VH-VL binders against q9nrl2r1430to1533. Designs and how they scored, part 23

Target 1, 104 residues: q9nrl2r1430to1533
Amino acid sequence: GGVHELSAFEQLVVELVRHDDSWPFLKLVSKIQVPDYYDIIKKPIALNIIREKVNKCEYKLASEFIDDIELMFSNCFEYNPRNTSEAKAGTRLQAFFHIQAQKL

## First folded at step 14 (VH-VL)

Design a7
Fold by ESMFold2, fold request of step 15:
Structure a7 (fold): chain C 104 residues (1-104), chain A 121 residues (1-121), chain B 107 residues (1-107)
Amino acid sequence: as target 1 above (104 residues)
Amino acid sequence: QVQLQESGPGLVKPSQTLSLTCTVSGGSIDYGYTWHWIRQHPGKGLEWIGSIYYSGRTDYNPSLKSLVTISADTSKNQFSLKLSSVTAADTAVYYCARGPYTSDHYYMDVWGQGTTVTVSS
Amino acid sequence: DIQMTQSPSSVSASVGDRVTITCKASQSISSYVAWYQQKPGKAPEPLIYSASYLYSGVPSRFSGSGSGTDFTLTISSLQPEDFATYYCQQANSFPLTFGQGTKLEIK
């Protein structure tokens, strides 16, 4: 939506990127390094892609932005067993996101 | 914005299969959320029946596991509950709900309106 | 299974009163509790997640606290529209379980 919503989306995605637990989410998973990932995850997404969509004003509603962020975490939990470093990082970053999303 | 609506028969005979559908609007069921069925018996609290993930994976209440099936139809943006061999104890208001997919803690942030199901001859 | 025990079963209070509802888990659930408000004939409405965080649009007179096994929902200045039944839910593990409910009656 509006200019204040774009600023809020940008600020939130910057906070996510800066968070210590962002490392599994910065870029799309490499098909070469993780060959089976795209057999399991059909709607891949990452913070760099979400940030590009914010910069291009592609989110019409806050719910669309939130849905992409939630999809990013859901992909992590679907692919990674809960005791992995990736899933634990995802749990912490998602909790941070849920708190920060109150500002939207 | 996301809205959930339960549908199905209000009266079911004992020993038959209860079949309910939740229709989702304003969002997609194969986007990164978890989808739940919960019921509320007359004058009593709430009971979680089970969940289906955006991927199609399921978790069920162990007390109902042999009797319950939850499934999704992404082309209709719906998920469904089947509960077999019903008795009068299955009389309740049935709700569908949504929550974030998490690794170890689950909250329901959107609820359907509920549908009353009576099991009686 | 984690059992959630609410108290009191009912409470009657006047507009402007402070009301406290408690919920006790049979084992530690960290801060993983949610609170719901249900008005007669309506679906539950989410109030609080993770013990203390309000959902958007929930009035600031609602607050939650606690960790481990003991949790509290507080309404700091009761309003007539707060007549409802309140449920806690442990969100820690499957099967998800709810408290028995607390009926709040307005004098």
Scores: ipSAE 0.603, ipTM 0.894, lowest interface PAE 1.6, mean pLDDT 92
Fold by ESMFold2, fold request of step 15:
Structure a7 (fold): chain C 104 residues (1-104), chain A 121 residues (1-121), chain B 107 residues (1-107)
Amino acid sequence: as target 1 above (104 residues)
Amino acid sequence: QVQLQESGPGLVKPSQTLSLTCTVSGGSIDYGYTWHWIRQHPGKGLEWIGSIYYSGRTDYNPSLKSLVTISADTSKNQFSLKLSSVTAADTAVYYCARGPYTSDHYYMDVWGQGTTVTVSS
Amino acid sequence: DIQMTQSPSSVSASVGDRVTITCKASQSISSYVAWYQQKPGKAPEPLIYSASYLYSGVPSRFSGSGSGTDFTLTISSLQPEDFATYYCQQANSFPLTFGQGTKLEIK
């Protein structure tokens, strides 16, 4: 923790949201549009939720923040076949995240 | 900081089942990573044995598939390797490792210390 | 299975030298290569992912390059702690496979 880590977490979340491939991850998946999603994915997470957790200082360690971001991508890859637009976007955004996370 | 530590017997007799456990500290095994077993034979390179995903799904090296089982116990934060019907060819240093879950490319970013297993009569 | 062939199998060099290690894949793997350093009696440690990206804390004298089938690890000015065995790994498809290793020794 501390103010430097909170600023770094917020900065990284902002960069993820601004990325062109963030669209599958901005908010939780709609049950109306994807009825079986919550039968498969037991720990749903999205960028808006992660950003709120940063704002509320809920991350005590950088590893906890990183774990939530990785969970977000893992849910995408677990649910979506590899050739889908969602999985391809996830692959590119995760690669971007791995580079940015070196700054933590 | 995530740390991995292998445990299990160092000596196993031929035809027995090799059982190893990897204990994870500083993180949770059900939180979206992929967990691997890799071995290193004496004087040779590294061989991937298999992986378990946070969901419990597994992938195994086809050369070992009928002999290998990887499982996880989330309550103990551990994942385990069982290799049946071992021979002297299974003598190696065994490593557990972690990597990010990716759609189609897999790197190991954290490794355990390794444990030596000798298969001998 | 994708085979990874490293060259050379060993290299003898002095502190301050530039060393290049190559790794060739039996089929195209895009940029999905990792490099690891292993010192005697220790576990492998990650150096590079996706052919050219250094992990945090890896010294800038290490660099990686390549795409398709041909990949290179370069150490620009050897330090005493760099004498180790180096492995490439294709990360493109299962089974994951490693090169046979390159041992970097003091001459």
Scores: ipSAE 0.491, ipTM 0.873, lowest interface PAE 2.1, mean pLDDT 91
Fold by OpenDDE, fold request of step 15:
Structure a7 (fold): chain C 104 residues (1-104), chain A 121 residues (1-121), chain B 107 residues (1-107)
Amino acid sequence: as target 1 above (104 residues)
Amino acid sequence: QVQLQESGPGLVKPSQTLSLTCTVSGGSIDYGYTWHWIRQHPGKGLEWIGSIYYSGRTDYNPSLKSLVTISADTSKNQFSLKLSSVTAADTAVYYCARGPYTSDHYYMDVWGQGTTVTVSS
Amino acid sequence: DIQMTQSPSSVSASVGDRVTITCKASQSISSYVAWYQQKPGKAPEPLIYSASYLYSGVPSRFSGSGSGTDFTLTISSLQPEDFATYYCQQANSFPLTFGQGTKLEIK
C-alpha cells in the first residue's frame, strides 16, 4: 500500500522529460518528418524508451542508464548542426543531465 | 562501468609507424560518446592527438594531422592510433580516454592507465 | 589555437592550506574548462568540468570558478593526498589544449 517512491533513475527521467529543452528527445524521430535520420543514426533512442527500460528495471548499473542518455545526446549532436534548435536544446538538457548524474 | 586499456609496442624505431590500440570494456565504442588519444612527453604537459566519435568521424590535432590516423573496430570494441614517421619527439606516455559527445565542447572523464612509447634507434 | 596559461608552475604548501591555481585562456572560452589531477606514474583524473562542476567522488574541498578567459581551481584545505600535478584544459574548440601544469608540493 501507499504511494510508490520513485527511484533515482525514475526521478531523473521525470526531471528530464519536464525540462523545457526535452522536446527533441521525448520520442523517436519520425522518419516521415526526417527522412534521412535513420540513414545516419544507427542506434536511435529517446526518453520514452529510456523511461520504459527504467520501469522494467533493465538498468542494473547507473553507468548503463547514463550510457543510454549519452547515446541519446550523441545522436542529437551527430545529426544536428550546432546552430540548430535541436542541438541548442540538447546542449542545455545535457548540461542539466550531467549535473544530476553526479548524484547517481 | 567503462574501462580503457592502451596496448602496443613500447619501443619504436625512428621513421617507423607507431601503432597503439585502446581496448574498451564495460561499454561499446559505437554506443555514443567521443574517444580520444592524448600523450604526455616525459616531464611535460598533455597534448591532444585526436578523437574519434562513435559514428566513426574523426578530428585531429592540426600539428599532427598529416601523420595521424585514428580508427575504430567495433567488432573488437577497440579504437586505434597510428602515428607515422616517428621521431624522438614522439616519445611519450600515450593515453586513450572517453568523454561525452557534445555540441561544441569536449572533456575526458574516463582515462586509460597509459602506455609508454619510446622512439629510439 | 587557444593557449592555456597556467600559474603558478609549482607551489609549495602545507596540509590545511588554501591553494589557488589559475588558468588564463588566450581568448574567451565561455565556461568550457576542465581540471585534472595527476599523480606520478598515473593517468590524469578528472576533477572539474564546465569550470565549476565537480565530478562524482571529488571532495568538496575542490572548487572551480571563472568564465571567459580567467579560471581558478581552489583547494580550500589541502590534504596529504592532494599533492600532485594539476592541469587545466579548454574544451571550447579544437584543437583541445591543456595548461602547462601546476606541481603542488609539500612545503
Scores: ipSAE 0.916, ipTM 0.954, lowest interface PAE 0.5, mean pLDDT 96
Fold by OpenDDE, look of step 14:
Structure a7 (fold): chain C 104 residues (1-104), chain A 121 residues (1-121), chain B 107 residues (1-107)
Amino acid sequence: as target 1 above (104 residues)
Amino acid sequence: QVQLQESGPGLVKPSQTLSLTCTVSGGSIDYGYTWHWIRQHPGKGLEWIGSIYYSGRTDYNPSLKSLVTISADTSKNQFSLKLSSVTAADTAVYYCARGPYTSDHYYMDVWGQGTTVTVSS
Amino acid sequence: DIQMTQSPSSVSASVGDRVTITCKASQSISSYVAWYQQKPGKAPEPLIYSASYLYSGVPSRFSGSGSGTDFTLTISSLQPEDFATYYCQQANSFPLTFGQGTKLEIK
């Protein structure tokens, strides 16, 4: 993508990270804290990884960036029941993302 | 960038099994998201058939559950629909679609063009 | 199952008209409603999600509102390409269900 697109991705990642509901997504889940996580989630991802990919200009299309963000949410909802704090935070953050992503 | 394309026999005999495949390009079916089958009887509205998640988990419309199987083949980047014991009531345009994976809410944000299936002897 | 009832089933309008389509849910579904546009021989295309948010590329003349059981899709100034059938969908509970559709025809 172009400079403006890269800037848009960077800005959106910053907004996601700063969101109150970003705490489940800031970095990869700890295998120590959640021993079975990686038995269930085969494609782990987090905002810090996505940010690095943005900084390295690894996203050629907005759809690729969106796919990684959606994977991040998919993983959350796949692992966490809907009544958990993580799932509830994810639901709100995803809604926020969907709104912001319309600008991409 | 993602595109969905339905394929399969356009004609099925009564009591036989309807089999359709949705081929996904521009994205991987095991890379998040929820994948849906929807159908539309001629001149009628839309009916959700079922969904398969990127993990392989499925949800079905209870009205069709006993007759429906949805599966995925990640090696081919496809997911499929099988509907057994078809009748004329199953004549419809069948769509596959994609939507976000959520905790409990589902929209379809990308659709295939649809494929017509006619049930006739 | 949650029933979605659209009104009207059909409507005739002219270019430039303001058009409103209503969808009523049989029970409260919060704001979890989507709207789709379908032209003859084509697949449905998404317009709105979560009752009021437009998908990217959807003209701003489209808008959605409502919560609970009553939802509306509004086209502020009808354009020639807007003549189609519109469907609401509840995304609140399985099984996912659609309204019966509203056919918007040219007067």
Scores: ipSAE 0.811, ipTM 0.929, lowest interface PAE 0.6, mean pLDDT 95
Fold by OpenDDE, look of step 18:
Structure a7 (fold): chain C 104 residues (1-104), chain A 121 residues (1-121), chain B 107 residues (1-107)
Amino acid sequence: as target 1 above (104 residues)
Amino acid sequence: QVQLQESGPGLVKPSQTLSLTCTVSGGSIDYGYTWHWIRQHPGKGLEWIGSIYYSGRTDYNPSLKSLVTISADTSKNQFSLKLSSVTAADTAVYYCARGPYTSDHYYMDVWGQGTTVTVSS
Amino acid sequence: DIQMTQSPSSVSASVGDRVTITCKASQSISSYVAWYQQKPGKAPEPLIYSASYLYSGVPSRFSGSGSGTDFTLTISSLQPEDFATYYCQQANSFPLTFGQGTKLEIK
């Protein structure tokens, strides 16, 4: 329960959340706002969920962490047309992530 | 750390097939990424050859499409390039690269070191 | 195909100089442009994506701007390690295409 250095996963999640293009990914899509989302996306995920998994030490391998992040982006590109702000933000954020992930 | 490494014969005879493999380490050929082949003729610029996705879908440069085959073996974490009927014009440094998987836009954020292929008798 | 034309093809500059490289697309490509730096005998390294976003670790002296057909890479104060060849790339549509490159040489 004391102050400790962030793990690599924690740090990366912080960086992703702070990114200007993180807004589509901060939390799960609202079923109320997007009624058909969960009919299309079967494995929903968001940065807050990933952060929670990190906090609970659910990721034993970097590949598991990366898989969830990539799933998050995959969901975005599957649901959002290319010309949407969400898809564009996702494209940029994913590029950022890929650079950062090299350090894991 | 994700790394890409090209491998294959550095010398190919004219009319034969150039075959290269890109081995991915520190990461996997999986969803979220697209995988590219790019080449650079000596002293020249960069030319995109083609790309492959985790689904196995491929996109090729139309100028090379009839001669190019890109494939992937996810069990080996490799993807490959075959260029048939090569000529001296195919002499180049060949790079494999990785980029983010998107619906419509493609950047290359991780590159192999490149491998030189010379087409000569 | 979308043609990317860089200018100049080569430029000589000194450390501390402000350097500007331009890339012009043959048609509008929105902001889907990347910039790469390539040093002799090395693979290209990404600098910028989506016209103006720097990859992490890229020095802040690098910047990118533009949309539509005209794009610019700027180095505000040239450092010794910046002498290299720079390429723009359009990521808008297939086939993916690169500019012919700009060789930045020491004066």
Scores: ipSAE 0.014, ipTM 0.662, lowest interface PAE 8.0, mean pLDDT 91

Design a7
Fold by ESMFold2, look of step 18:
Structure a7 (fold): chain C 104 residues (1-104), chain A 121 residues (1-121), chain B 107 residues (1-107)
Amino acid sequence: as target 1 above (104 residues)
Amino acid sequence: QVQLQESGPGLVKPSQTLSLTCTVSGGSIDYGYTWHWIRQHPGKGLEWIGSIYYSGRTDYNPSLKSLVTISADTSKNQFSLKLSSVTAADTAVYYCARGPYTSDHYYMDVWGQGTTVTVSS
Amino acid sequence: DIQMTQSPSSVSASVGDRVTITCKASQSISSYVAWYQQKPGKAPEPLIYSASYLYSGVPSRFSGSGSGTDFTLTISSLQPEDFATYYCQQANSFPLTFGQGTKLEIK
């Protein structure tokens, strides 16, 4: 490996961010725009935070990284009804993630 | 890796309440997954009993008509099954399982070892 | 409730054989099918999700296909450790339901 090789976690996060359906997950939900979100979702997480944790080497096991990604999707499905654009995007991105996660 | 282990009585009398506990190790029950109870009748297929979400919400098999309660104890990292008014038809091997929380489709990616429950007078 | 019907109920085969097990749903479930392997006295183990995707560590001789109502599990070259009972599961809607199982036995 070279001096700038991405970790497997970083490569996977980049693939998620590049996906067309990543838009609900890029940053934490705004409390101003969605006032009740943090009353319902106890463990907020987003791709930018997960990527920051990868960059800081905060994941000791692949399972910890996978758990944060799954939490991100679970929050989306818990807050958003199935028929919303957010839930539909989450369903497609999660399916993509499950395929990519087999590489870990 | 995450591991699940069922515990509870092996023998229950008719009309009593069956109580089982699933102990989770290597992962947290309140961290983005869905937790299931499934049973397997002697010489028969598998039957989904119900699920508890990481948030504490539950979904139950309608066939059990509110006889079932699934609950979680996050301090012990456990979730539990109570099935009231049992009959001989409730004799089965009981499994706990985990899967990803999805919008409308559910797979079980980790299973416990199973615990045998016999309902007999 | 969505019923899952497996066929055959049992199959006798030799090491090296190709084996196909089918599962039919009583209504369309898109591709939301899982397959499990269960050995005697053991819990089911996941093989396949979403009709065709193998879980990590599952040998590539296992494959799945289908969409809508008709699904198959194929073992391309049977190995001694593959003798077990196989279950399909629809994952599309609650209540989750399973096929009745297919017992794969050594010939």
Scores: ipSAE 0.576, ipTM 0.879, lowest interface PAE 1.8, mean pLDDT 91
Fold by OpenDDE, fold request of step 15:
Structure a7 (fold): chain C 104 residues (1-104), chain A 121 residues (1-121), chain B 107 residues (1-107)
Amino acid sequence: as target 1 above (104 residues)
Amino acid sequence: QVQLQESGPGLVKPSQTLSLTCTVSGGSIDYGYTWHWIRQHPGKGLEWIGSIYYSGRTDYNPSLKSLVTISADTSKNQFSLKLSSVTAADTAVYYCARGPYTSDHYYMDVWGQGTTVTVSS
Amino acid sequence: DIQMTQSPSSVSASVGDRVTITCKASQSISSYVAWYQQKPGKAPEPLIYSASYLYSGVPSRFSGSGSGTDFTLTISSLQPEDFATYYCQQANSFPLTFGQGTKLEIK
């Protein structure tokens, strides 16, 4: 319950989560709701998982953090056609991320 | 940091198959992203050949599609280019590159140093 | 295919000069344009993506602008290390295509 300075990774995750287009990425896709998802996506990841990794200091390099975020987007575009709301949200969020990632 | 390095024979005879490999270090080719082959004929501009996504899906330049095959070997962390029935027009510096996986637009933000391939009898 | 036409094909300039390179797409490509710098014997290096955003480490004297069909790369004050060939690339549609290049030479 203490206040501390957020790391660059923590700050960026917060910004991603709070973005209007983060809704497809907040948690892992439900196998119940999307039965074939995990037949296609072999390395699932989501912002809550990335946040946990940040909290556990699992990212030693910015490139490792960026790789997980890019995997998250890659999964979205691999599974969702570009005309879906998920893909459109992903496109906007990824653009935001690319800009913010230049600061890392 | 991710690094890409092209390798393969620098000389290929006409009508043979050009085969190149891009070795990736500092990152896994099955961990997101899209992976590209680009070439540059001597004194000319850049030509996109094709791409392979981390899932193994491919896209090819239609002008080369019938002659090009791009594949990936995750166990070696490599992806490869095969171009069949080569001619002098295929003499070029060949680059592999990486870019983000997007919905429908593609940039190449990490490049290999390139490898020269000469097609000659 | 979408053609990218760069102008000029070559330009001579001096250190400190303002240099402008243009790229025109044969059809609208929104803002999905990248710019690359290539020095002799080296691979292209990315400068700009999405028409106007600089990659990390790119000097601020570089800038990009444009949308639709007309795009511009500007070097506000040319430095010795900037003499190279520059390429635009459209990222909007397959097949991905590049401009023919602009060779920036020392005057």
Scores: ipSAE 0.906, ipTM 0.951, lowest interface PAE 0.5, mean pLDDT 96
Fold by ESMFold2, look of step 14:
Structure a7 (fold): chain C 104 residues (1-104), chain A 121 residues (1-121), chain B 107 residues (1-107)
Amino acid sequence: as target 1 above (104 residues)
Amino acid sequence: QVQLQESGPGLVKPSQTLSLTCTVSGGSIDYGYTWHWIRQHPGKGLEWIGSIYYSGRTDYNPSLKSLVTISADTSKNQFSLKLSSVTAADTAVYYCARGPYTSDHYYMDVWGQGTTVTVSS
Amino acid sequence: DIQMTQSPSSVSASVGDRVTITCKASQSISSYVAWYQQKPGKAPEPLIYSASYLYSGVPSRFSGSGSGTDFTLTISSLQPEDFATYYCQQANSFPLTFGQGTKLEIK
C-alpha cells in the first residue's frame, strides 16, 4: 500500500519488461496463434495486464502482486515443455524476478 | 502473508487410512504454486510424500505411490493427503508446504506448523 | 533416487564462531539445493535456494555455495538463535530428498 509501495511494483514491472527474456510474457498468448493454450491455462496473465493493475492500484498487498507474477511464470512452465525457447526464457526471467522481489 | 495449517486426527489405527487437510490463508491454491506434503519421523529426517500443482496434476514419492492420494478443493482453499493401510512406520509429524513452480527445480518457501500423527492400536 | 549426505552429523560451537556444513549429492544436481533451519518443536524454515540465494529476511551471516555434487552452508558469526538443526534438500528431480540433518549445538 501507499505511494512508495506502488512505485516499487511499477519499477519491478518495468525491469521485467526491459529484460531480454520478457518476450513470451509481454502480452497474453494469442488464441489464434496458439489455439489450445486457453484449454490448458485457466488463469492467463501477462506483464501488460499486471502493469495495468499496478496503475489502477488493484494490488492491496505485495503478496498479491508477487502471486500474479509467479502465476505468469507457472503458466509458461505448465504449457511449454522444458526444452522450448519460452520455458528457457521463463526460467531466466523468473530467476531475475526472485532476486529483485527481495527488494519489496 | 500466506499461511498453511495442517488438520486431522492425531491418532490412527493400523490398516486404516490417514486423512489430513492443509488449509491455506492469505493466498489461493489455484494460483501458480506447487503444494507439498512432507513428513518427519521421530528422531529422523524429512521425507517428501508428494505434491499437487495449481493445475491439479500430482507427483508422488514412488515408495508411497500405491498408498497415497493428494487432492485439492479450490472452493475451500484446501489440499489434502490420504495415506492408506498405515502402520506404525507412518507415525510422524506431517507438514504441508508451498513452493514456486519453476521449470526444473522445486523449493519450499512456506511451511505449515506440522501435525503429529501416531499410528497405534 | 538422489541421496543427500550431510556432514558433520553434529557440531558444537560458540557464539561468534564461523561454522560450515557440507551436503553431498549422489549425482549432479546442478545448483538445485535448498537449505532449511529447524528449531525443536518447530517447522523447518527456508534459508537458501539455488545453492547461494538467501530468502527475504534471512540474515546476511548465512551464505551458501557449491554446484554439481558438493554444497556448503556457512554461518559467518554464530548468534544465539542459530542453534538448530539444518537440512539440505535436492530440488533437481523427484522424489525430492533431504539430507539427514546437522545439529548445531551450544559449546
Scores: ipSAE 0.567, ipTM 0.887, lowest interface PAE 1.7, mean pLDDT 91

